VH-VL binders against UPF0166 protein aq_448. Designs and how they scored, part 3

Target 1, 96 residues: UPF0166 protein aq_448, of Aquifex aeolicus (o66756)
Amino acid sequence: MKEVLMRIYSSKEENLEDYINKLFEGGIRGAVVLQGIAGFGKGREFHSEEIEVLSYELPVVIEVVEDREKLLNFLKENRETFKNCYITFERVKVWE
Short names: E, the ipSAE of ESMFold2; O, the ipSAE of OpenDDE; V2, 0.75 times the mean of E and O plus 0.25 times the DockQ between their complexes.

## First folded at step 1 (VH-VL)

Design d15 (framework fv_dalutrafusp)
Fold by ESMFold2-Fast, scan of step 1:
Structure d15 (fold): chain C 96 residues (1-96), chain A 123 residues (1-123), chain B 107 residues (1-107)
Amino acid sequence: as target 1 above (96 residues)
Amino acid sequence: EVQLVQSGAEVKKPGESLKISCKASGYSFTNYWINWVRQMPGKGLEWMGRIYPSDSYTNYAGKFKDQVTISADKSISTAYLQWSSLKASDTAMYYCARGSFTYLYSSGYFDYWGQGTLVTVSS
Amino acid sequence: DIQMTQSPSSLSASVGDRVTITCRASQDISNYLNWYQQKPGKAPKLLIYDASNLETGVPSRFSGSGSGTDFTFTISSLQPEDIATYYCQQYHSLPYTFGQGTKVEIK
């Protein structure tokens, strides 16, 4: 199997447009943005979706399913853009 | 149904520029990779690179990255391979071939091929 | 880059013979290997993809097997129209690479 699920973790909404634009420019066909309701990142700051919390401070995850080598090459070419993101890969089975 | 039709044979001198074409029909041109493959006279196949036409995203084999440029024009469903300055060592048959790549499924095999463009470079 | 080595580089066989060609990858490519047929003066044609799957419209006498680094392509009963050069190709990693080809001729 060649497909992987790549997750890009971020806590700032203002970076989202830049991330999405780079993925589009890099020929990635699609991305799904998920907003977390609670969590903490590498800085260990706890964020939660409560009545007074601004949504752009909550964890966000961009999920991409794509050819592994295409994603690796994309990330190598765009290291500066994604330098503050926690990025994970896992192999997935894509059903026809 | 699906066809890749390449431009005709070329006879060139060293130092000349050249752009050859691969016109696709019978499918959604922007949804599939176009690969370029070289075959020197009497030799085997060499993958040169590929382009994804929806975004013109390219990948090259290292030895070809500084030798050629791959491009595509979505409005006429045509991919191109071009040299700024030909060398005698560029004499070869050049094939375009469709590779499968879709959002939900990647396939790295070449299911349809153009007929080939013979490029001869001699003084 | 992943190197693909075919064996033999050429062979001569009689109509009706079983023909076997092998392909070795310099590193593990799982099952990401294809086989192509190229007849004299023609473009290559896909015969087998993902090591063992027969492309639509390809005769059942053609088959492939193997995984990892060692792969085999077989023609169970050679026909005159099978005279061609056969290539393996890996697509596990960029750049894609082909074997050097095996030329199949009739005695």
Scores: ipSAE 0.000, ipTM 0.573, lowest interface PAE 16.7, mean pLDDT 83

Design d16 (framework fv_dalutrafusp)
Fold by ESMFold2-Fast, scan of step 1:
Structure d16 (fold): chain C 96 residues (1-96), chain A 125 residues (1-125), chain B 107 residues (1-107)
Amino acid sequence: as target 1 above (96 residues)
Amino acid sequence: EVQLVQSGAEVKKPGESLKISCKASGYSFTSYWINWVRQMPGKGLEWMGRIYPGDSDTNYAGKFKDQVTISADKSISTAYLQWSSLKASDTAMYYCARQRYTIFGSGDYYGMDVWGQGTLVTVSS
Amino acid sequence: DIQMTQSPSSLSASVGDRVTITCRASQSISSYLNWYQQKPGKAPKLLIYAASSLQSGVPSRFSGSGSGTDFTFTISSLQPEDIATYYCQQSYTTPLTFGQGTKVEIK
């Protein structure tokens, strides 16, 4: 199995636009952005007093399924862009 | 103890085949790349290629891709470097060296921390 | 392929001297640079990985710095046992490539 699921964990305030643009420019087949319901990103406090503060601070997860080799090369070329992200990999079986 | 132990010195003639070995012990063989590095007499180090024994994935330097085959046998924790037809220009010391492997390329962030003692290959007519 | 160029190709220094070797990559390699020491007749030994991280068990007099294309390796106080050839090596992309080596001798 050459396919892996990559999750990029980021705060909504971090350079989400740059992350998405780099993935698109790198020819990645697809990326899905998920927003957490509650919580905090790296180094950020959870705020629950006001709804605007809560939604602004909610973490974002970018999920990508792609060939392992392609993702490794992509991350090496874009190391500086993603250096502050928490990134995980998981082997997946894709139905084709 | 973590060790890589290489096969002994070889003296061969041009056109002969050869397979040298690098046996790993003291660590999880499938958690590291095994690199092969050539050093010609009096010269510097040249990376030839590597193998990840976990799935037999290989990378080769372009100049060596058609000259050698790198393989590994997980059952005996041994990596191999093989020539189908040796040339006099293959005379060199050959080292194997491990490098940490991770799925997202952080293994390339680490250096080759454990090296074999080297196998001297002499090819002459 | 990424070409690695070391400077100088050789140097002579006295015990206690600060020794500096530089390494330049033909394109940016971020921090994917390693430094090795090789003594005559022996296998290379890893000293520094990721441009500036000291390998466990290596004396603190060895250090590395730099990122992108320009890198420096320093021995803060040269000892007799440090006489060797030193190599930089990029691991940013395959093929992995070594510099030509710097021979360090005591005068």
Scores: ipSAE 0.000, ipTM 0.600, lowest interface PAE 14.5, mean pLDDT 84

Design d17 (framework fv_dalutrafusp)
Fold by ESMFold2-Fast, scan of step 1:
Structure d17 (fold): chain C 96 residues (1-96), chain A 123 residues (1-123), chain B 107 residues (1-107)
Amino acid sequence: as target 1 above (96 residues)
Amino acid sequence: EVQLVQSGAEVKKPGESLKISCKASGYTFTSYWINWVRQMPGKGLEWMGRIDPSDSYTNYAGKFKDQVTISADKSISTAYLQWSSLKASDTAMYYCARSYLTWYGSSTYFDYWGQGTLVTVSS
Amino acid sequence: DIQMTQSPSSLSASVGDRVTITCRASQSISTYLNWYQQKPGKAPKLLIYAASSLQSGVPSRFSGSGSGTDFTFTISSLQPEDIATYYCQQSYSFPYTFGQGTKVEIK
């Protein structure tokens, strides 16, 4: 009940390595990077018929499973690093 | 201080290959896209595509995807536009221009431009 | 592709006149619209970004407004050095597209 899945949505940029390094330095148990195949962000409507628009808006997703309070404190301490990310939480149960 | 300097004018024949360059200075090359824009004689501007110099990821306008290759060498802060086989219809001024790398930025705009490279393709 | 249409295609005005150019997008582009100035034989120069933001170093006589599909670019008091072709450009969707240009000449 204390564990959450945090997803950090970002796109292709130099900061991806910095995000991972900060998570590692913050003592987070693990992080996995996934690549999306379609998406849009920040209230933009997807209106193009060109495949290049999909490529431009493709998300890179970093998934983390960790204690909720630890993640909230981590994000508060690293606000500047993650300021351009879209971040979500959902409850999960970890197999013991 | 920020500058984009392009290679000199080219005169070529149909079927020949060509590679033109855009050398950046005065800023962090890998923090900006390099865009290529075509302007045919007496006509307006057409966006061809762009490259992220940090990993060479490219986006192309559909009509140019099979006609040109955009590349970059971040070790010398230079971007390239290349044709394997030129056509007379490739006669144009070609500009490079930078745009800031933003995922959720509100606007993408070309704040600095190269001086242009004139490419003339005739028999 | 998003088509950008400018009006007028050309205009002639006197020094000191207020000049207005309009740009229409074939679909909504929010505020992702830029205005460029191109003088004969030279590369384009950014004047306005995000529909209404003045680029640093650009004279305050230039301004932009609009959102969605209809945009306006204004020169409040035309100067001789403003002789140029002006282009709008959408950066909302690939491929980025430009208007056909508006040629501004002095009478």
Scores: ipSAE 0.000, ipTM 0.597, lowest interface PAE 12.9, mean pLDDT 84

Design d18 (framework fv_dalutrafusp)
Fold by ESMFold2-Fast, scan of step 1:
Structure d18 (fold): chain C 96 residues (1-96), chain A 123 residues (1-123), chain B 107 residues (1-107)
Amino acid sequence: as target 1 above (96 residues)
Amino acid sequence: EVQLVQSGAEVKKPGESLKISCKASGYSFTSYWINWVRQMPGKGLEWMGRIYPGDSYTNYAGKFKDQVTISADKSISTAYLQWSSLKASDTAMYYCARVGYTFEYGGSYFDPWGQGTLVTVSS
Amino acid sequence: DIQMTQSPSSLSASVGDRVTITCRASQGISNYLNWYQQKPGKAPKLLIYAASSLQSGVPSRFSGSGSGTDFTFTISSLQPEDIATYYCQQYNSYPWTFGQGTKVEIK
């Protein structure tokens, strides 16, 4: 499969502008930033975000749909920039 | 063997068009950026722009954006640099280079380089 | 654009000498710096990447160090074949930019 969905997990205030700028400079065709509104995980308290609290310790997810090899090269080129991010890949079908 | 081979030297007059080539071999051409670097006689290296052959996305240094066009043909693993109208100030050695990567420390660099194409523009 | 300034612009040294070249970035570039060697009439060759990592096949007499804005390239024992111009290059952000080069000659 050519295209994949890449998700980059980070905090909203943790270098988000730098991440977006790197993606733009890398020729990635588009990126969307999503903010979590509630969640819990193993051993964590329940958390939720309210409009007046822009970053309430909830993850920010940057979603990118792009050619798999281009994304792999982008990550290699920007390894240090994204070093502390949790990154996942998911196969997707793009309707064009 | 990973290699970039460029077209031969060119002698042109101001106002003429020109298209020079950079043929890749020994690797997946569509999976790596190809960059163009100019070196004017007796001067240093100057990045002009790049292309990702997989989708033909291009990125130019501001100085070169309206002076040259970078393109690629996947079917023959060849990247191109072209001028619609040459100027005497375009006289230079032009190199193509692949962006290589190393997982450790986020290394990103130009390797390999083509041998260069000398372009001379004179009246 | 990030400006890269090398010092000195040229130097002359004897075989066996320790040669040091510096490179300064106009803004912080972390360790996103490469060093290239260009011999007369030839294409540049990668020597050091990520400020301090030696490229495979490159002699161990070449080394690099530094982070942020100030970087150093060293040839521990200059050899005749090292006569060349050396360039630093940042890859922190596009456009990627080179220093003006340092010409190394033998006395």
Scores: ipSAE 0.007, ipTM 0.671, lowest interface PAE 10.4, mean pLDDT 84

Design g01 (framework fv_gevokizumab; at its last look DockQ between E and O 0.08; V2 from the best seeds 0.00; counts 0 for: pae O 6.4 > 2, placed apart)
Fold by ESMFold2, look of step 2:
Structure g01 (fold): chain C 96 residues (1-96), chain A 123 residues (1-123), chain B 107 residues (1-107)
Amino acid sequence: as target 1 above (96 residues)
Amino acid sequence: QVQLQESGPGLVKPSQTLSLTCSFSGFSLSTSGVGVGWIRQPSGKGLEWLAHIYWDDDKSYNPSLKSRLTISKDTSKNQVSLKITSVTAADTAVYFCARSYYDFWSGYPFDYWGQGTLVTVSS
Amino acid sequence: DIQMTQSTSSLSASVGDRVTITCRASQSISSYLSWYQQKPGKAVKLLIYAASSLQSGVPSRFSGSGSGTDYTLTISSLQQEDFATYFCQQSYSTPFTFGQGTKLEIK
């Protein structure tokens, strides 16, 4: 029906492996983790390779392209895992 | 100050269409995430969710009544309307409208309710 | 459809008592659960959302707990104004169903 790009904003320290495992176990078609060079979040503390801050706090983005309803149901089923994550959706057209 | 007020006919004859209006103030249905729902309560009984309409015109209906229900909104007038066709005595109830606020992780809690309006289907 | 069951239709209690009201869903609803208070002649009031989050302006003696299929509303020290009917409601999936209610009465 409708395809969306979901982005989960995280860091290398925050439960990243658990997020990926949940996505795999939940039948999500695929996920890509993109490493950020620098960024900040809710606390407005900068995290970058150029700042003397532990590198495992660098930002990452998990990207998933999947059916919208399937992703929404997945998130509901895994509420405790994802409820504190910053997550965005955009509609996409899959070229084929 | 969020307020909702139901208005309706009071009495409706069997087989006719029941029309209800929810007039509200203190919020707008143009605001992303906001919706209005209709809930009814027969005398001395529990609450039954009927229908919901959201800021983006997404609508949902209780499937037990879906063929008889139509919900619509007029955002410029701050009104939501509900129509129920082919009423019977079973449709006698107090009818409430309530504001919902979409938060994916919290669902659609109804955080502000109207006082309700009694509709009696007379035989 | 998800059925919401409040197994107790009426409870009697005294001012100062600790009261618990239970609600069971026919399937897991992942804490998509709200509690409402209804008094005759007054608008219905939201107390708790997301199973355990207290709505603004609601006294702290109210709390919610539970997960999966089993949820509870607790009033830690019952006050005179708390005699009312209490409803649970799931918002996991449409239709957004209510429990049948639990009336809290004075002993």
Scores: ipSAE 0.242, ipTM 0.768, lowest interface PAE 3.6, mean pLDDT 86
Fold by ESMFold2-Fast, scan of step 1:
Structure g01 (fold): chain C 96 residues (1-96), chain A 123 residues (1-123), chain B 107 residues (1-107)
Amino acid sequence: as target 1 above (96 residues)
Amino acid sequence: QVQLQESGPGLVKPSQTLSLTCSFSGFSLSTSGVGVGWIRQPSGKGLEWLAHIYWDDDKSYNPSLKSRLTISKDTSKNQVSLKITSVTAADTAVYFCARSYYDFWSGYPFDYWGQGTLVTVSS
Amino acid sequence: DIQMTQSTSSLSASVGDRVTITCRASQSISSYLSWYQQKPGKAVKLLIYAASSLQSGVPSRFSGSGSGTDYTLTISSLQQEDFATYFCQQSYSTPFTFGQGTKLEIK
């Protein structure tokens, strides 16, 4: 297996549930969602989560480790769903 | 900028071990995504991939030759070496080393190659 | 292993011609296909990667297309310097495998 770490970057307000459901339906073994607490990206608007104010535009990262060919085929099949996401890939080793 | 140069013995006797060295410059084999492979070409024939070593120390071998092949690297010298045991006339070929760069969409293209070193297996 | 077959082992053409070289994989390789040019006495040169992406420094007359099992390298207007042997290669899975090569020779 040639395994790849894929990170999908998106805002909280983006259809996170749809992303997760598509990954599940596509046979991806697992996905983890990490929530940012401050940041800026596309559009260059600074966002932060504060105790008194909750912002839904804070960045989230969905991390997936899966076979490279599965991820390529999954993304091609779901191009419309992920078209506005920033996605990065990194080859990784899985502990035996 | 990126350069690779093969060196080898030129002539090797049947049953001996063939040792090849690839010396490179203009890149580091510690860079994520980078690898170096060995490819050979017998006179008038096609290209055959032999082995690959990656930035993360992972190694891949052609299954038909795996029992005879050992690939290794020396990061401090910018070198990758290949050893082939129990050589025969069938191992007579030009041996190339080439850099690959892994990209999710591109796979492992060999973007820079050495000029090749001829190895003849004969008494 | 994935077998790579180039339909023609040699092809004769004239300067200015549009030349097409084809490559077929024994199974789908999801566009993990590279094209190389080999000239006697020179290092092998990467022309196209990911089936259709032009390597930096390669003339725009070279283009690649295809998907699945069938791939094509096209030279839109052949130049004298293009007479060489061309190889396709899959990097979908190890062992990485090459086509047998297509020698492009002057008519």
Scores: ipSAE 0.013, ipTM 0.647, lowest interface PAE 8.5, mean pLDDT 84
Fold by OpenDDE, look of step 2:
Structure g01 (fold): chain C 96 residues (1-96), chain A 123 residues (1-123), chain B 107 residues (1-107)
Amino acid sequence: as target 1 above (96 residues)
Amino acid sequence: QVQLQESGPGLVKPSQTLSLTCSFSGFSLSTSGVGVGWIRQPSGKGLEWLAHIYWDDDKSYNPSLKSRLTISKDTSKNQVSLKITSVTAADTAVYFCARSYYDFWSGYPFDYWGQGTLVTVSS
Amino acid sequence: DIQMTQSTSSLSASVGDRVTITCRASQSISSYLSWYQQKPGKAVKLLIYAASSLQSGVPSRFSGSGSGTDYTLTISSLQQEDFATYFCQQSYSTPFTFGQGTKLEIK
């Protein structure tokens, strides 16, 4: 199988727009943005809707399904953009 | 098993062009994420990165030497070549080629190295 | 360019000792830090990548830690075969750069 599911973990108020633009400009076939209700990252700061000030920094996951090689090339070219993100890869089968 | 082996002229005269070849096995430079870099080490000194070539034929050079360096690959032969023009005594060193594999969290670590080949620049 | 500076160029130790080697980057390198071992007449060996990930086949007595600009290689219990020169290297950006090396010698 060639395709993988890439998940980019970030926060809503971070660089979401830039991430989406880079994915689009990079010719990635598609991306979905999911918003979490709570979470924490490397900074050990907890973000949730219960904290008004932090409600804008809720965890965000960008999911992408794309060819593995294409994603590797994409990340190589855009490493600086995503350097502070947590990224995972999972092998997937695409049914089209 | 990954293996790399450098080959060079051993001795080069000043102002000449040094040609080095890295022959490798156990991997392909057509594989996404794979790269091959050249690193040199003068006797008793540290390591200096020279150039890098990637699976997509992208190339990176040490800015201090860029004007004298040319890196290329022959994927069908599993070889990477490095040319250094206008050599001087300062280019005397052991030259290594090493494989890198792209990892998002670590960049391009060199996970496999050749034994190195000594090149002496002398008249 | 990012400069890599190791804490010392050489140190002496005995078998069984706990040894630490530090490496500092001139700017944050986001854990894009590798440690290498070099012995005369042998190929350079990758020990640690991504600051703390142990390369396959490397003994567990080797470990790496650190973040930002400061990183450490630790050998928990030095073995005879560990006497060598150790280099750190940043792969955060080109040009890739190495520390000056730390030669670990027998006391």
Scores: ipSAE 0.019, ipTM 0.714, lowest interface PAE 6.4, mean pLDDT 90
ESMFold2 (binder alone), look of step 2: mean pLDDT 91; pTM 0.932

Design g02 (framework fv_gevokizumab)
Fold by ESMFold2-Fast, scan of step 1:
Structure g02 (fold): chain C 96 residues (1-96), chain A 125 residues (1-125), chain B 107 residues (1-107)
Amino acid sequence: as target 1 above (96 residues)
Amino acid sequence: QVQLQESGPGLVKPSQTLSLTCSFSGFSLSTSGVGVGWIRQPSGKGLEWLAHIYWNDDKSYNPSLKSRLTISKDTSKNQVSLKITSVTAADTAVYFCAHRGYYDSSGYLDAFDIWGQGTLVTVSS
Amino acid sequence: DIQMTQSTSSLSASVGDRVTITCRASQDISNYLSWYQQKPGKAVKLLIYAASSLQSGVPSRFSGSGSGTDYTLTISSLQQEDFATYFCQQYDSYPWTFGQGTKLEIK
């Protein structure tokens, strides 16, 4: 079995509680929510926590480390919940 | 139903720029996680990945060709384009575009699940 | 770059045979491997993703197995429509790379 880091990218507060509850119900070992504090992308618009309160949203990322096949099956079973999320997988080594 | 179709010039001269267009239906490049890639195949040879573009305009290029490749999308027209500069006889191939990414119906990741039929490009002097 | 090597460029088989096609990566690709089928005049078809997951609509006679660097595509009971060229592809690391292909021919 191979472990991977899965990141789920979503808007701040948009369905976040439902995403976390689904992961918990699916028997995933753990999930952590990270908040972006600044960033820019296409169009080079700078986004920060201060600006987010006024006009913009900074990305929220849910990070999960779990067996890859388990996560693929989890996503397949919950595809309606996560259909509009951008999801990435990355190989990781876990310190036992 | 997801469908992709390539279009290109058929014949291009050495040193010129090759422009290819992928027109698609059945999905949108505004959907999170979806992408479109370009793959080519010279006659009787294997497949070579060239580039892909994601819904958020993130792009990846084959490092061996990166300096000659430009991928772009027009989400409103359901099109992805690839430009290859300074072509040579080595660029003679069938060029495919293919759907990639997180797929709502299947829930799978990072596979080219649906391909276009391919368009033949011949570089000759 | 990760090199993908298929053990043979062609093999001959008969309808009803169990056929095995193997693919080896130059480094551990953690099951980030797909198998494709290519027939003359037809679109390329995804058969297997994530080393062992069967793509929707693909017959159950196709299966994938393996881990680390060594992967296998198996056709449990070859049908006439299965004579084609088969490619493996890794998507662990950029650039994505394909095996050279294995052409399955009528014996």
Scores: ipSAE 0.000, ipTM 0.583, lowest interface PAE 12.0, mean pLDDT 80

Design g03 (framework fv_gevokizumab)
Fold by ESMFold2-Fast, scan of step 1:
Order: C-alpha cells, then structure tokens, then sequence
Structure g03 (fold): chain C 96 residues (1-96), chain A 122 residues (1-122), chain B 107 residues (1-107)
C-alpha cells in the first residue's frame, strides 16, 4: 500500500462543500481544509487578506492522506467535479 | 491506435544485466493517470508482475525482485525501460510491457506488447 | 502476498457451451480483479476489469461476477475463437499477482 498526501487547490469557496461531500461519499478516510491568507491560483486571479476576511475569496487547500490507488480511482469517478482544481501528490509515510 | 513493442537482447549470460525497452505509440506518459508495466512469463508457466511506472514517475516493484530491478521512462521518446541485474536461468522468460490507463481501471493492463523472449544461458 | 488460485488448469468444452472459470483470492480483494485472455502468438487481451466491467471491444458473451475472495468469468455461448488460456489478476495489494491460468481446450 502506498500512502500519498493529495492537495486540492481552489480559489472558489462556493465549491468547497461539493468537494468535501464527494470525498466523504468516495469513502476517503479524512480531509482537512486550510485557508490561505493571500495568493493566486490556476486561474491567475490574485486574492489577499482584507480586514473583513469572510467576505473575500481566499485560496483554500484540501489535504487528504490516503492510499494512492484509491485516490486515483476517486479522481476518475469524480473527474468533472475536480477538473478546474490544481492537484498535487506527495508520497508520505504514515506513523502507524 | 495503441501499440506497445518490447525489445531485448534475446540471449544473456548468467550474472550479466538484462536491459529491456518498451516503445509505444497512441498514448503518452505525459497524460495524467497513465502508466506502463512489465510482466514476464517463463515457458509453460504463469504470469509474474515485475514493475510499473506512472506519468508522475511513481514506481512500484515486485518485492521478491526489487533489489535487482530498475524501471525508468523517457517521456519524450515514448519509452519505458527495465533493467534486471545478476540474471540466472530462472530469468529465462517472455517479457511483456503493458499500459495502465485511467479508463481501464488502475493496474488493469489494457494493451499489451507481443512479448520478447529472453534466454539466460552460458 | 495474495495468492490467486484458479480451480482448474485446463477445461474442455464445445462451441455453444456456457463456460465458467473461477478464481479465488487468499484474502478479500474488494473487486480489484481483472481477467485476461492469452492466445499463442497474439498479444494478451484485457476482458474484464473491476471484477465485472467489460472492456471496450470485448464481446458481450463475456461477463465477470463475484466479490470478496471468489470471482467468476463466464462465457455464455462459447465460440471457436474463445479457445485460449484465461488468467485472473488481483490489484488490491502489492505485489500484483495472477492466477495460474486456465487453458480452455476443444472437447
């Protein structure tokens, strides 16, 4: 079994619920959502932290640790949902 | 049209390194989710998976042979290579390369080459 | 390692027969199983993946079923071109492992 850290980068908070629901429905063990302070994504639209953070679109990253083959199969099944996301894989060793 | 073709030395002496090349067309290893693997079959026996490599350079090896195997790719040439060190008569087999593609399911080898016979003999 | 056992290494049948080839894994493989056809002098052909999904271009007389540890390839009406060796393969765990093969022969 090969464990990987998959990061899903998105600048659209409105899609976050759909991404999380798909991961849950796909039987993924767990996902963590991180909110960025500033940045620009695949669409090249710049976002930065403002005093009213909740009203502005900021970069988000969904991190998942799972078996590599299970994640590749998940992405296959949900190709349309994640087609506009920037996605990276890193091999990791799990302390268990 | 997807095609894979193996090439190898035909005859290798014991203790030498066996080098195999898989040349392919109709797909690219720059495409996300695509991989190429190597499988061998000794005369009259079953199939044994050796190694595979994916588009992102992720590699997997059969643990029983891992210390002797090296898989690599040259994406620009549409080639995948396998090296097996310290060969013995037990390595005499037909060697196949095969594609792993997203649409065929992971580790389902959807297109295979015709195989190349390698004989290890002195 | 997961051991894949096909119930017989050879099977005799006639054109028109319903043929069943079985494959058993030494532990559950969660439907991560493929079936292949091998003919002398021809490239190996993928027939079924994910236990029951028919590969594009494969005749509908081929079907796969099963779950857990027990899986079956069925040919509903055997044709002359179906005489070949059939292999199952699991891809649930490393190393990837194949059954020993079942050679389908003319009666």
Amino acid sequence: as target 1 above (96 residues)
Amino acid sequence: QVQLQESGPGLVKPSQTLSLTCSFSGFSLSTSGVGVGWIRQPSGKGLEWLAHIYWDDDKSYNPSLKSRLTISKDTSKNQVSLKITSVTAADTAVYFCARIEYSSGWYAFDYWGQGTLVTVSS
Amino acid sequence: DIQMTQSTSSLSASVGDRVTITCRASQSISNYLSWYQQKPGKAVKLLIYAASSLQSGVPSRFSGSGSGTDYTLTISSLQQEDFATYFCQQYNSYPLTFGQGTKLEIK
Scores: ipSAE 0.012, ipTM 0.669, lowest interface PAE 8.1, mean pLDDT 83

Design g04 (framework fv_gevokizumab)
Fold by ESMFold2-Fast, scan of step 1:
Structure g04 (fold): chain C 96 residues (1-96), chain A 127 residues (1-127), chain B 107 residues (1-107)
Amino acid sequence: as target 1 above (96 residues)
Amino acid sequence: QVQLQESGPGLVKPSQTLSLTCSFSGFSLSTSGVGVGWIRQPSGKGLEWLAHIYWDDDKSYNPSLKSRLTISKDTSKNQVSLKITSVTAADTAVYFCAHSPEYYDILTGYYSYFDYWGQGTLVTVSS
Amino acid sequence: DIQMTQSTSSLSASVGDRVTITCRASQSISSYLSWYQQKPGKAVKLLIYDASNLETGVPSRFSGSGSGTDYTLTISSLQQEDFATYFCQQSYSTPWTFGQGTKLEIK
């Protein structure tokens, strides 16, 4: 198997539940949601704790470790759902 | 400029192993996203993809032939090789190697097309 | 495996004609489709990738369109050098598969 770490980047404005449901329906083994605490983007505005309360402008990252071909087929089948997400892949070694 | 050139034995006997080499210039197979594939064409027939190798040594094979195929690369020599075991007359074809610019797009997944091809090398399998 | 079918194996046309070549996939391929030109004694040439993107150096008379299962290659004003065999290829799923080819012949 060729395992990869896929990260799906989204703002809190996105429908996170829909992304998770699609991954579950696609037979993906597991997904973890991580929320950013602070950051800044290309506008260079630093986002802080007060913006956290507003529940937008802060990144949400969905992390998945799965077989590469399975993830790529999943994304092709769900192209419209994920078309506005920034997605990265990294090869990983999974210890047995 | 990107150039690829196939080399092969020309004639191979049934049941033997066919070894093909693709020598290339104008790109590096250490560049992220880049790959090289093998495609064949029997006389008067269509194109059949055989195998693909990517910069990170990831390999893909046509499932109908997978048990007989081995693709490998030597990045320092700018070469990609394909071996086909137990050849028969059905393996008589022109064999091409071709460059693929990027094996997947971050938003869409795997994405392989062949922008530069070698001229092809004819392999005849006969007794 | 995804099967790629070109509606005609041969097509006759004259210089100056608008020519369309069609390709149908056995399932949706989400525009992961390329078109190639093959002439006897010459290397295979990429014309179009990702259904509608013109490869650099390819004349603007070539264009691609389509979505889902149905795709077309159009040559808006056929030139003498365009008489060749044309193949479509899907890149949606391995094994990558080609259409059987459409040979464009002088009328």
Scores: ipSAE 0.000, ipTM 0.616, lowest interface PAE 10.3, mean pLDDT 82

